# Designs tried in a protein design chat: VHH binders against Iron-regulated protein A (irpA). Part 13

Target 1, 312 residues: Iron-regulated protein A (irpA), of Synechococcus elongatus (p12608)
Amino acid sequence: LITNQTIQGFVDQVVVPSYVSVAAGATQLEQALQTYQQAPTAANLEAARQAWRVARDRWEQTECFAFGPADSEGFDGAMDTWPIDRQGLKTAAAQPVEQREDSRKGFHAIEELLFAATEPTLSDRQHLVILATDLTKQAQGLVTRWQQASDQPAYRSVLLSAGSTDSAYPTLNAAGTEIVQGLVDSLSEVASEKIGGPLETQEPDRFESFVSRNTLSDLRNNWTGAWNVYRGQRSDGVAAGSLQQRLQQQHPVIAQQLDQQFATARQALWAIPEPIETNLASPRGKVAVLTAQTAIAAVSDTLERQVLPLVQ
Key: E = the ipSAE of ESMFold2; O = the ipSAE of ESMFold2 at other seeds; V2 = 0.75 times the mean of E and O plus 0.25 times the DockQ between their complexes.

## First folded at step 4 (VHH)

Design p09 (from o13 with T102K; framework vhh_ozoralizumab_d1; at its last look DockQ between E and O 0.08; V2 from the best seeds 0.00; counts 0 for: pae O 14.3 > 2, placed apart)
Fold by ESMFold2 at other seeds, look of step 5:
Formats: sequence, C-alpha cells, structure tokens
Structure p09 (fold): chain B 312 residues (1-312), chain A 121 residues (1-121)
Amino acid sequence: as target 1 above (312 residues)
Amino acid sequence: EVQLVESGGGLVQPGGSLRLSCAASGFTFSAYAMYWVRQAPGKGLEWVSEISGSGTSTKYPDSVKGRFTISRDNAKNTLYLQMNSLRPEDTAVYYCAKWGSKSYPRGFDYRGQGTLVTVSS
C-alpha cells in the first residue's frame, strides 16, 4: 500500500509545509506581541490574541505527525505542555526561558498571560515577548530538524530513505506504520482524552484551551491535520500516491468507509457551536459533543483495525 | 516512543519501606517535571510526588509528606520514589508520569504497567 511517492508526498506536501507554516505563525505572534508591548492598545491586544489563535491553528494541524524530533528532542514539550504551572509561571520571569521547565513556557503559558485576564499587565506584556521569542525559536528549530542535516540527518531524509538497509525505516511498510499510527494516536486522543476527559468530569476547564476558548478550534485543526495526511496534501483534492488514493485503488471498500467517516466527523465537529465548554451545560449540548466524539473515534478505529494491518 | 517502566513494588508490612524506580526513554527526560501517581483499587489517580526537571524542587501532598522522597538521575533517565513508614492506605499501583501529557490532570502521561505496592499485616 505504501510507496516512495506516498512517503515523499507526506513529508514534502504535508509535514514540512505545516511546520514552516507554524514557524511563520509563531514569528507573526512574536511581532504582534512586540507591537502590543510597545503600544498596549485594545486593538493591539486583539491582534496579538488573533495571532496566537493563528499560530495555534497551524500547530494543531501537526498533531498526527508529532513523532520523531517533535517528541524525542523536546519541541512538543517546550511548545505545547499543558496544564501549565500557573504559580511557577507567575514567578518564572527571573528564570532564563531556555532553562525553564516546559510547564512554564510555550503556547499555553502565552495563552495564560494573554487571555486569562481582561488585559495583561505591563509585566505580563514584557514576559509575553520573552515567551513568544522562545516559541519562535522552537518552531524554527523543528523546521530545521526536518530539513537540515547536522550531527543527525534531516528527518525528511530519514523518512525518504525508507526501504534501504541503512534506514531507521527498513521497509516502506515501517514508514507507513508510523504515518498511520500517528493518525490513530491523534484522533483517538481527541476522542478519548481531549473530549472524553472533560465530558467524564463535567469540568469545562479540563478542555485544553479553555483559557482562550480555543478548544473547539484545536479539535477542528486536529481533524484537518489528519485529513491532510490522509489525502497527502493540504489543498483540496487527493494527492497522487497518498494514503487515500492508494486505498481507493487497492481497498475501495475501506476507502469509502474511511472517506465517509472523515466526513461524518467533520460535520459533527463543525456543528458544535462555540464555545465547546457551554455544550457541557445542557443535555442537547452534551449530545452534540458526544456525537463528535463518537464520529472521531470511528475514524481512528477504522485506521487502527483495517488500515494498520495493511502496512504491517 | 515514550516508555516508562516502573519497578520495585511488592508486599510489605505497615511501617516498612520500599524504593520504586522508573526507567524512562523516548523523550528528553531532563526537560520534564516527573511525577509519581497511584491508583488504589477502585479509586481514581492520586498525585503523590513531583520533582522538577532539574531535580531541585520537590512537592508532596499531605498524605505522604515526610514519608515519601522523590529523586531523579538525569544521566540515567531514572526516577525514584523512596517510601518509608508505609501504611495500608498506601496500597496502590504506582505509576511514573511525565509533565506534558494532555491526557490527565496536572499534565500526567503515564503509559507503564505500574508497580503494585501492597501494605498488609
């Protein structure tokens, strides 16, 4: 099922462009926060908040390929640790950010200072720039780790060498397993933890981006990232050699089921009104959230039970 | 992939001691605050210790403070819990967890099988 074209499309049409997009978003967030620090107007606050949401959107589309450097080299921890240490964050200004524990930096540290109060204090505005500079450094570092060799090969090269005897992926199916497992892990986490946790506890502040009310956008971007990987591209259509195209050609019943399940999950996710936290307050709202949870779980289940065996 | 492997549990009488270990791999160990959490039979997870990534800050709930000591060896990617003056209420499966998980309260990511501690007369 998995070809060299499948892997190349995954890396070159989805992963690398997505990380480049994250780095661009982080840079624009940093610039917006610098502007806000210099001129703390309501308009500049809103621009900084919107820049955070844009960078967050881009980051959340990378969830299903967080394997490799994002995890093993600490980028995901540095950028996206949650919950944060709220008390430690308030005292952390004296710590060099590059030496801080992950619970005191990254997207959610910025989220806390930027969104938790009606407006950040002067100290918060100074701290936000420091945090955003580090976020930008991490995002750019992740791009570098995928695109450039140093004391380790570029991760692009690791994946594109799949099937060689000297590769970390000794067969094309080994690379395919990683790609499909990434989809399974991301979507199952959305269903069971990101939605399931708050639903089980009935505590809206257990939603990951509760502070900014961005959780539904996060979930929709997790779906979008998975959809892009499945289709092999970030634009409309189906990429040549993509998992979707290969399944359509070789296992059309599975492909039709999976296409329908992705569509059903999208419809359910986009039917949830903002903010998702309000939906826990009523039985009708809980049904909307549960419907989305079930639909996302179905995508993950089909990938795990029917697609993973085809790449092993 | 993240792997957390707990060991050192067993059966001990009240007042006894045990030392738990957790071998960590698949992530930059020193970048994460680490935790011991426990789950008594039929109960939810309870946080029982925290140590900062550097190892310089530790925290404990009142239920174990003064009896449990968390430590880490960042060169060996290993987390420890020294448990003294054990009580029957300490009976649980103990899990090593990292900060940075999005799955559980307080950022826990516990993926190991845990290690059973039974305190019984």
Scores: ipSAE 0.000, ipTM 0.166, lowest interface PAE 14.3, mean pLDDT 86
Fold by ESMFold2-Fast, scan of step 4:
Structure p09 (fold): chain B 312 residues (1-312), chain A 121 residues (1-121)
Amino acid sequence: as target 1 above (312 residues)
Amino acid sequence: EVQLVESGGGLVQPGGSLRLSCAASGFTFSAYAMYWVRQAPGKGLEWVSEISGSGTSTKYPDSVKGRFTISRDNAKNTLYLQMNSLRPEDTAVYYCAKWGSKSYPRGFDYRGQGTLVTVSS
C-alpha cells in the first residue's frame, strides 16, 4: 500500500509545509505581542489574541504526526504542554525560559497571560514577548530539524530513505505504520481524552484551551490535520500516491467507508455550538459533542482495525 | 504491537545500586523520547527520568538528580536506568514508558508489568 510517492507526499506536501506554517504563525504572534507591548491598546490586544488563535490552529493540524523530532527532541513538550503550572508561570517571569519546566512556557503559558484577565498587566506584556520569542525559536527549530542536516540527518531524509540502511524505517511499510499509527493515536486521543474527559466529568475547564475558549477550533484543526495526511496534501483533492488514493485503488470498500466517516466526523464537529466550553452542559450541546465523539472514534477505529494491518 | 519489557529490579540495601533495562519493540524506537516512571506502594505515578530520541538530552526531577542516569542504545532498542545511592523512598515498581498522550501530564504509555525495586535492610 505504501510507495515512495506516498512518503514523499506526506513529508513534502503535508508535514514540512505544516511546520513552516506554524513557524510563520508563531513569528506573526511574536510580532503582534511586541506591538502590543509597545502600544497596549485594545486593538493591539485583540490582534495579539487573534494571532495566537491562528498559530494555535496551525499547530493543532500537526498533532497526527508528532513522532520524530516533535517527540524525540522535545519540541512538542516545549510548545504544547498542558495543563500549565499557573503559579510557577506567575513567579517565573525573571527566570530564563531555557531553564523553565515545559509547564511554564509554550502555547498555553501564552494563552494564560493573554486571555485569563480582561487585559494583561505591564508585567504580563513583558513576559508574553519572552514566551512568544521562545515559541518562535521552537517552531523554527522544528522546521530546521525536518529540512536540514546537522549532527543528525534531516528527518525529511530519514523518512524519504525508508527501506535503506541509513533510515530508522527499515521498510516502506515501517514508514507507513508510523503515518497510520499517528492518525489512529491522534483521533483516538481527540475522541477519548480531549472530548471524552470533559464530557465524562461535565467540567468545561478540563477542555485544553478553556482559558481562550479555543477548544472547538483545536478539535476542528485536529480533524483537518488528519484529513490532510489521509489525502496526502493540504489543498483540495486527492494527491497522487496518497493513502486515500492507494486505498481507492487497492481496497475500494475500505476507502469508501473512510471517506464517508471523515465526512461524517467533519459534519458533526462543525455542528457543535460555539463555544464548546459554554455549551457542554446544554442538552443540544451535549448531543452535538457526543455525536462528534462517536464519529471521530469511528474514523480512528477503521484506521486501526482495517488500514493499519495493510501496512504492518 | 508496542511492547516494553522491564528488568533489573530487586532488593538492595540503602546506598546500593541497581541498573534497570527496558527492551522495546513494535515501534521506531529512535523516533520517540523515552521515560522511566515509578509507582511507590499506595502512591500515584511519579516521573523519574526522560531521554531524547538521540540520547543527547536528559532530564530528571530533583528527587533523583545526581543519583540516577538514564541512557539508551538505539541499535538494541533498549532503555536503561542506572540508580546509585538508593534510598528507602526509591522503593517502587519502575516502568519504562513513551508518551502516549501529548496533552496530559500523566499521558505515559507504559505496557510492561514493571520491575520492583525494594530498598531496605
Scores: ipSAE 0.459, ipTM 0.763, lowest interface PAE 2.5, mean pLDDT 91
Fold by ESMFold2, look of step 5:
Structure p09 (fold): chain B 312 residues (1-312), chain A 121 residues (1-121)
Amino acid sequence: as target 1 above (312 residues)
Amino acid sequence: EVQLVESGGGLVQPGGSLRLSCAASGFTFSAYAMYWVRQAPGKGLEWVSEISGSGTSTKYPDSVKGRFTISRDNAKNTLYLQMNSLRPEDTAVYYCAKWGSKSYPRGFDYRGQGTLVTVSS
């Protein structure tokens, strides 16, 4: 099922452009926070908040390929740890960011200082720039780890050499297993934890981006990231050699089922009105959230039960 | 409040069998994939089996595949592990768990005291 074209498309059309997009968003957030620090107007605060949402959107589309450097070298932890240590964060400004626990930096640390109060304090504004500079460093580091060799090979090269003696992936299907497992893990986490956790507790502050009311956007971007990986590209259409195209050619019944399940999950997620956090307040809102949970779980289940065996 | 109560452990000879149970309450059991995990004395946590919320998909590591069978009864909010052909290396405290987030805290969300399985001649 998996070809060289499949792996190249995944890396070059989805993964690397996505991480480059995250780094660009983090840079723009850093610049917006520098501007806000220098001129703390309401307009500059709103621009910084919107820059955070844009960077967050881009980051959330990368969840299903957070294997390799993102995990093993701590980028995901440094950028996306939640819950944060709220008590320690507000007093940690003098602590060098590289010495901090992951719970005192990253997207959610920035979210707390930027969104929780009506307006950040002068101390908060200086702290936000420190946090955003580190976020930019981490995002750029991820791009570098995928594109450039240093004391370890560029991860692009590791995947593109699948089936050769120079790769950790002894076959094309080993690389395919990594790709499909990433999809399974991301979508199952959306259904079981990101949606399931808050539903279990009936506490809307258990949604991951409750403070900014950005959780529904996070979930929609998780879906979009998975959809892009499945299609092999970030724009509309189906990339040549993509998982979707290969399944259409070799296992058309599975492909038809997956295509429909992705579409059903999208419809259910986009039917939830913003913000998702208020949907726990009514029985109809709970039904909309449960419907989305079930639809996302169905995609993950089909990938795990029917697609994953084709590559392992 | 979420509660997970494991039972069914004990002392068995190598080659023996045990059936573990986990009574779940305080959450919508059928909405969650459920797991058995174990911790041998002085070692880290090891995943042992997974079952989807509907019960139609199961997964095992090679160390137990063919010997252990996970199942669930969603009407009774109960998770099971049938363990056959037990070996001394299966000696551990066994916990039932649900899936945790990729963010902090990341990992299996286990809450019970577990049930001890000892496999010894």
Scores: ipSAE 0.000, ipTM 0.161, lowest interface PAE 14.1, mean pLDDT 87
ESMFold2 (binder alone), look of step 5: mean pLDDT 81; pTM 0.809

Design p11 (from o13 with E50A K98A S101R; framework vhh_ozoralizumab_d1)
Fold by ESMFold2-Fast, scan of step 4:
Structure p11 (fold): chain B 312 residues (1-312), chain A 121 residues (1-121)
Amino acid sequence: as target 1 above (312 residues)
Amino acid sequence: EVQLVESGGGLVQPGGSLRLSCAASGFTFSAYAMYWVRQAPGKGLEWVSAISGSGTSTKYPDSVKGRFTISRDNAKNTLYLQMNSLRPEDTAVYYCAAWGRTSYPRGFDYRGQGTLVTVSS
């Protein structure tokens, strides 16, 4: 099922452009927070908050391929550890960010300082710039690890070498397994943890981006990221050599089922009333959230039980 | 309802081995990535191993890599942790949990009551 074109499209049309977009978003957030620190107006606060949402949305589209450097070299931990240590963050302002535990930096540390109060304090504004500078460094580092050789080969090259002797991916199917497993793990987490946790306990503060009320956007971007990987590109349509095209050609029944399940999950996620955090307890909100959980779980289940065996 | 029941903990001497088990019920076990997470006395939660739903992908932090092995039997809805070369630092309550990414230090959607492992002479 997996060809060299499948892997190349995955890396060059989805992964690398997504990380580049994250780095751009993080840079824009850093600039917005610097502007807000220098001129703490309501308009500049709103701009900084919107810049955080944009950067966060872009990052959430990468969760389905958080293997390789994102995992092994700690980028994901440094950028997106959750839950954060809220009490530790209060005392962390004087600590060099590189020496902090992951729970005291990254997207959710910025979220806490930027959104928890009506208006950040002077100390918060200074701390936000430090955190955003580190987030930008992490995001740029992740782009560099995928595109440029250093003391290790560029991870782009590692994946593209799948099937060659001495490769970390000994077969094309080994790379395919990594890709499909990423989709399975990401969508399973969305259904069971991101949605399932708050839904089961009826505690909206268990939603990951509760403080900013960004959780629904996180979930929608998790779906978008998985859809981009499946179709092999970030623009509309089906990319040549993509997992979707290959399934349509070799396993059309599975492809039709999976295409319908992705569409059903999208409809369910976009039907959830905004914000999810304040609508969880409403009868309409509860039904919509449960419907979305079920639909996303179905996508993950089909990928694991019907697609994953085709790439092993 | 979802239930996770850990077992296999106990007192073991340094250098010894122990095998933990987690019996899962109330959900489609094979559809979820599973984790072993521990909490040492007076410390926070620390993940120690992760395994994909199919069992083909496993991950470990450096603190246990080479000593601990996670595995699962989807036909029996059971998760395992084989712990070798145990050290006093491994003393903790071990929890079976379902959550998606290793970067989440907590994020228990499903968590059992835990099983105590004490490594002491």
Scores: ipSAE 0.000, ipTM 0.209, lowest interface PAE 11.2, mean pLDDT 87

Design p12 (from o13 with E50Y; framework vhh_ozoralizumab_d1)
Fold by ESMFold2-Fast, scan of step 4:
Structure p12 (fold): chain B 312 residues (1-312), chain A 121 residues (1-121)
Amino acid sequence: as target 1 above (312 residues)
Amino acid sequence: EVQLVESGGGLVQPGGSLRLSCAASGFTFSAYAMYWVRQAPGKGLEWVSYISGSGTSTKYPDSVKGRFTISRDNAKNTLYLQMNSLRPEDTAVYYCAKWGSTSYPRGFDYRGQGTLVTVSS
């Protein structure tokens, strides 16, 4: 099922462009926060908040391929640890960001200072610039690790060397397993933990981006990222050599089922009333959230039980 | 199926040494950072070492810095912890762990059964 074209498309059409988009979003957030620090107007605050949402949404599209440098070199921890240490964050401004625990930096540390109060304090505005500068450095570092060789080979090259004697991926199917497992794990986490946790406890503050009310957008972008990986590109259509095309060619019944399940999950996620944090307890909100949980779980289950065995 | 199997624990006298091993299977080992974490009797989980996927970066808390050394053999999918100058307060169950980049809440996951280290005269 997995070809060299499948792996190349995954890396060059999905992973690298996604990380480049994250880095651009982080840079724009840093610039918006610098502008807000210099001129703390309501308009500049709103611009900074929107820039955070854009960067966050792009980051959420990468969760299904968090293996490799994102995990192995600590980028994910540095950028997206949750829950944060709220008390420690207050005193952390005195510490260089490089010396801080992951729970005192990244997207959710920025979220806390940017959204928790009606408006940030002068101290918060100064701290936000420091945090955004680090987020930009992490995001750009992740792009560099995928594209450029240094004391280690570029991770693009590691994946593209799948099947060679000294590769971390001894066969094309080993790389395929990594890709499919990422989809399974990401979607399973969305259904069972990101949605399932708050749904079971009926506590809206258990939603990851509760402070900003961005959780529904997080979930929608988790779906989008998985869909991009499956179809092999971020633009519309089915890429040559993609998992979707290969399944259509070799296992058309599974492909049709999976295509329909992705579509059903999309419809369910986009039907949830905004914000999810406020609508969780309403009768319509509960039904919509449960419907989305079930639909996303079905995608994950099909990938694990019917697709994963085809690449093992 | 992801599996982590710790071994090498035992009873050792203060000042002694032990080498712990963790055999990993079911995932691309070199694509993930690895950790050793421990839980002493009646206490919470405490991380004791970090190693990057390539093995080129390591980190330790002050409590074990200079005494413990983490290493990995990516060809064998094995993680190691060399423990020297052991103290009674190092007594704990030691676990091999991954960072849960897709776990919620994010934290340590894929912890195995653990291996007991007892430092006592």
Scores: ipSAE 0.181, ipTM 0.620, lowest interface PAE 4.9, mean pLDDT 90

Design p19 (from o13 with G107A; framework vhh_ozoralizumab_d1; at its last look DockQ between E and O 0.01; V2 from the best seeds 0.00; counts 0 for: pae E 20.6 > 2, placed apart)
Fold by ESMFold2, look of step 5:
Structure p19 (fold): chain B 312 residues (1-312), chain A 121 residues (1-121)
Amino acid sequence: as target 1 above (312 residues)
Amino acid sequence: EVQLVESGGGLVQPGGSLRLSCAASGFTFSAYAMYWVRQAPGKGLEWVSEISGSGTSTKYPDSVKGRFTISRDNAKNTLYLQMNSLRPEDTAVYYCAKWGSTSYPRAFDYRGQGTLVTVSS
């Protein structure tokens, strides 16, 4: 099923460009927060809030390939830990950010200071720049770990060596397993935790980006990231050698089912009225959220039950 | 006060080209991703282009990819859309937009009058 072209396309057409996009978004957020700190106008606050949403959009498209350095070297933890320690965050401003627990930095720490009050305090504005500088450093570090060798090989090289002598991925299918498992884990987490947690407990503040009311965008970007991996590219169409193309050639019934399930999940996610956090208040809102949950779970289930065995 | 002023629209034949401009003021232009959106007669708004605050990242839907090019000049606070190979279905009022506002942060903020592009005959 999995070929060298499959793995190269995944890395070069999806993963690396996505992390570069995240680093650019984090840099733009840092610049907007520096401007806001120096000139705390309503316009500059709105610019900073918008920059956070842009960076968040880009980051959320990377969830299904957070394996490797993102996981093992703590980038995902530093950038995206939730829940945060709200009380510890308020007292941490003087603490060097590299000494902090993950619950006191990253996207959600910035979200808390930037969105929770009508306007951040002067102390918050100073703290926001510190947090955004660290976010930028982490995002740039992740790009570096994928593209540049140091004491460890570039992770691009680790994946592209699959099936060769001395490879960390002893077969092409071992790399394929990592790719497919990433899709399964991301979509399962969306269905069971990101949607399912708040829905089961009936607590809207259990939605991950409740503070900024950005959770629906997060979920839509998680879908987009998974769709891009499946198709082997970030643009529309089907990339040569992609998982989608290989399945269409070798297992067309599974491919047809997955294509339909992705489309159904997209339609359900985009049908949820903004914001998702208030949809627990009405029966029709709850039905829209449950419909999306069920559709996303179906994609993950087909990947796990029918596609994973083909790469193991 | 945020102001967005679009210009450069007009009547063109199919296959023709136009260059739209948007003069922005009242906010830190370089801090926002900027967008072109359009509204065809009888339809809602649709997104047609995105550019990052620095100008280093651009995105397009399939309907315009390869034909439209978004750009920005942060020194002049100006956003551009180069539209080539125009088709009758590109007929719309075009607005420049930023993402979000103080009162509605999850929607495009388009407050200019727009510029009409008509592609026909």
Scores: ipSAE 0.000, ipTM 0.101, lowest interface PAE 20.6, mean pLDDT 86
Fold by ESMFold2-Fast, scan of step 4:
Structure p19 (fold): chain B 312 residues (1-312), chain A 121 residues (1-121)
Amino acid sequence: as target 1 above (312 residues)
Amino acid sequence: EVQLVESGGGLVQPGGSLRLSCAASGFTFSAYAMYWVRQAPGKGLEWVSEISGSGTSTKYPDSVKGRFTISRDNAKNTLYLQMNSLRPEDTAVYYCAKWGSTSYPRAFDYRGQGTLVTVSS
């Protein structure tokens, strides 16, 4: 099922452009926070908050391929640890950000200082710039690790060498397994933990981006990232050599089922009333959330039980 | 399909040494950071070491720093923990582990059966 074109498209049309997009978003957030620090107006605060949402949304599209440098070199931990240590964040001003525990930096540390109060304090504004500078460095580092050789080969090259002697991926199917397993794990986590956790306890503050009320956008971008990986590109259509195209050619019944399940999950996620945090307990909101959970779980189950065996 | 199988535990006297091994399968080992965690009787999981995918970066809490060394052999898909100057308070079941969740909340979703280390006279 997996060809060299499948792996190349995954890396060059989805993974690398997604990380480049994250780095651009982080840079824009850093600039917005610098502007806000220099001129702390309501307009500049709103611009900084919007820049955070944009960068966060782009990051959430990458969660389905968090293997390699994102995991192996700690970028995911440095950028997106949750929950944060709220008390430790306030007292961490004495430590350089690079030396802090992951729970005292990254997207959610910025979220806490930027959204928890009506207006950040002067101390918060100074701290936000420091945190955003580190976030930008992490995001740029992740792009560099995928594209450029250093002490280690570029991770792009590692994946593209699948099937060659001494490769970390000894067969094309080993790379395919990595891709499909990422989809399974990401969508399973959305259904069982990100949605299921708050739903089970009826505690809206268990939603990951509760402080900013960005959780529904996180979930929608988790779906978008998985859809991009499946179709083999970030733009409309089915990419040549993509998992979707290969399934349509080799296993059309599975492809039709999976295509419909992705579409059903999308419809369900976009039907959830905004914000999810305040609508969880309402009759309409609860039904919409349960419907989305079931639909997302169905995509994950089909990938695990019907697609994963085809690449093993 | 992720499997982690620990070995090398046993009974050792205070001041002694043990080397734990973890055989990993079902995933691309070098693509993930690896961890050793332990659970003493009646207590929660305690992190004791971590290592980057390449093996070039390691971290330890103060309780084991200078006494324990984590390493990995990516060609053999094997993780190691060299434990020196063992103390009675190091008595625990030791697990090798990897993060399963990417963000919500980060947890050691994958860990093996564990290997018991008993430090006593």
Scores: ipSAE 0.451, ipTM 0.759, lowest interface PAE 2.4, mean pLDDT 91
Fold by ESMFold2 at other seeds, look of step 5:
Structure p19 (fold): chain B 312 residues (1-312), chain A 121 residues (1-121)
Amino acid sequence: as target 1 above (312 residues)
Amino acid sequence: EVQLVESGGGLVQPGGSLRLSCAASGFTFSAYAMYWVRQAPGKGLEWVSEISGSGTSTKYPDSVKGRFTISRDNAKNTLYLQMNSLRPEDTAVYYCAKWGSTSYPRAFDYRGQGTLVTVSS
């Protein structure tokens, strides 16, 4: 099922462009926060908040390929740890960001200082720039680890060497397993943890981006990232050699089921009224959330039960 | 490093009681909802109870409702499960589990090594 073209498309058409997009978003967030620090107007606050949402959107599309450097070299932890240590964050301003626990930096640390109060204090505005500079450094570092060799090979090269005796992926199917497992894990977490946890606790503040009311956007971007990986590209159409195309050619019944399940999940997820946090309060809202949870779980189940065995 | 250590399991007769404990370290305990889950021999994981970070909300499936009580002591970083009126079908390895970060692989994998509860008739 998995070819060299499948792996190259995944890396070059989805992963690398996605991380480049994240780094660009982080840079724009940093610039918006610098502007806000220097001129703390309502317009600049709104621009900084919007820049955070844009960077967050881009980051959430990378969830299903957070293996490799994102995990092993601590980029995911540094950028996206939640919950944060809210009390420690307030006292950490004097601590060099390089020495901080992951719970005192990254997207959610920025979210807390930027969104929790009506307006950040002068100290918060200075702290936000420090946090955003580190976020940008981490995002750019992740791009570098995928594209450039150093003491270790560029991760692009690791994946593209799949099937050689010197690769971490000694067969094409080993690389395929990593790709499919990433899809399974991301979508399973969306259904069981990101939606299921808050739904069962009935605590809206257990939604990951409750402070900014951005959780539904996060979930929609998780779906989009998985969809991009499945189709082998970030634009419309069917990429040559993609997992989708290979399944259509070799396992058309599975492919048809999976295509329909992705579409059903998208429809259900986009039907949820904003913000998802208020949907816990009414039966109508709960039905919309449960429908999306079930549809996303079905995608993950088909990937795990029917696709994953084809690459193992 | 997040660590969860369960204790208090053992062999009891039907109708007996046990109290399980879970010592938590490496994270801000009071910020997270905590769970007890169990795995009977040859079965998958079954949710057994949940408690909010503040301790003000608890939930149970019908299979244990009225018999099991989850509680937490946030000052001691400890989670508890009081199990009364135990039945042979409660025989399982019991795990405490932490609500995971959505940015880590398989956030539900944050659980201890478990403590065995055997209820023999």
Scores: ipSAE 0.000, ipTM 0.127, lowest interface PAE 17.5, mean pLDDT 86
ESMFold2 (binder alone), look of step 5: mean pLDDT 80; pTM 0.805

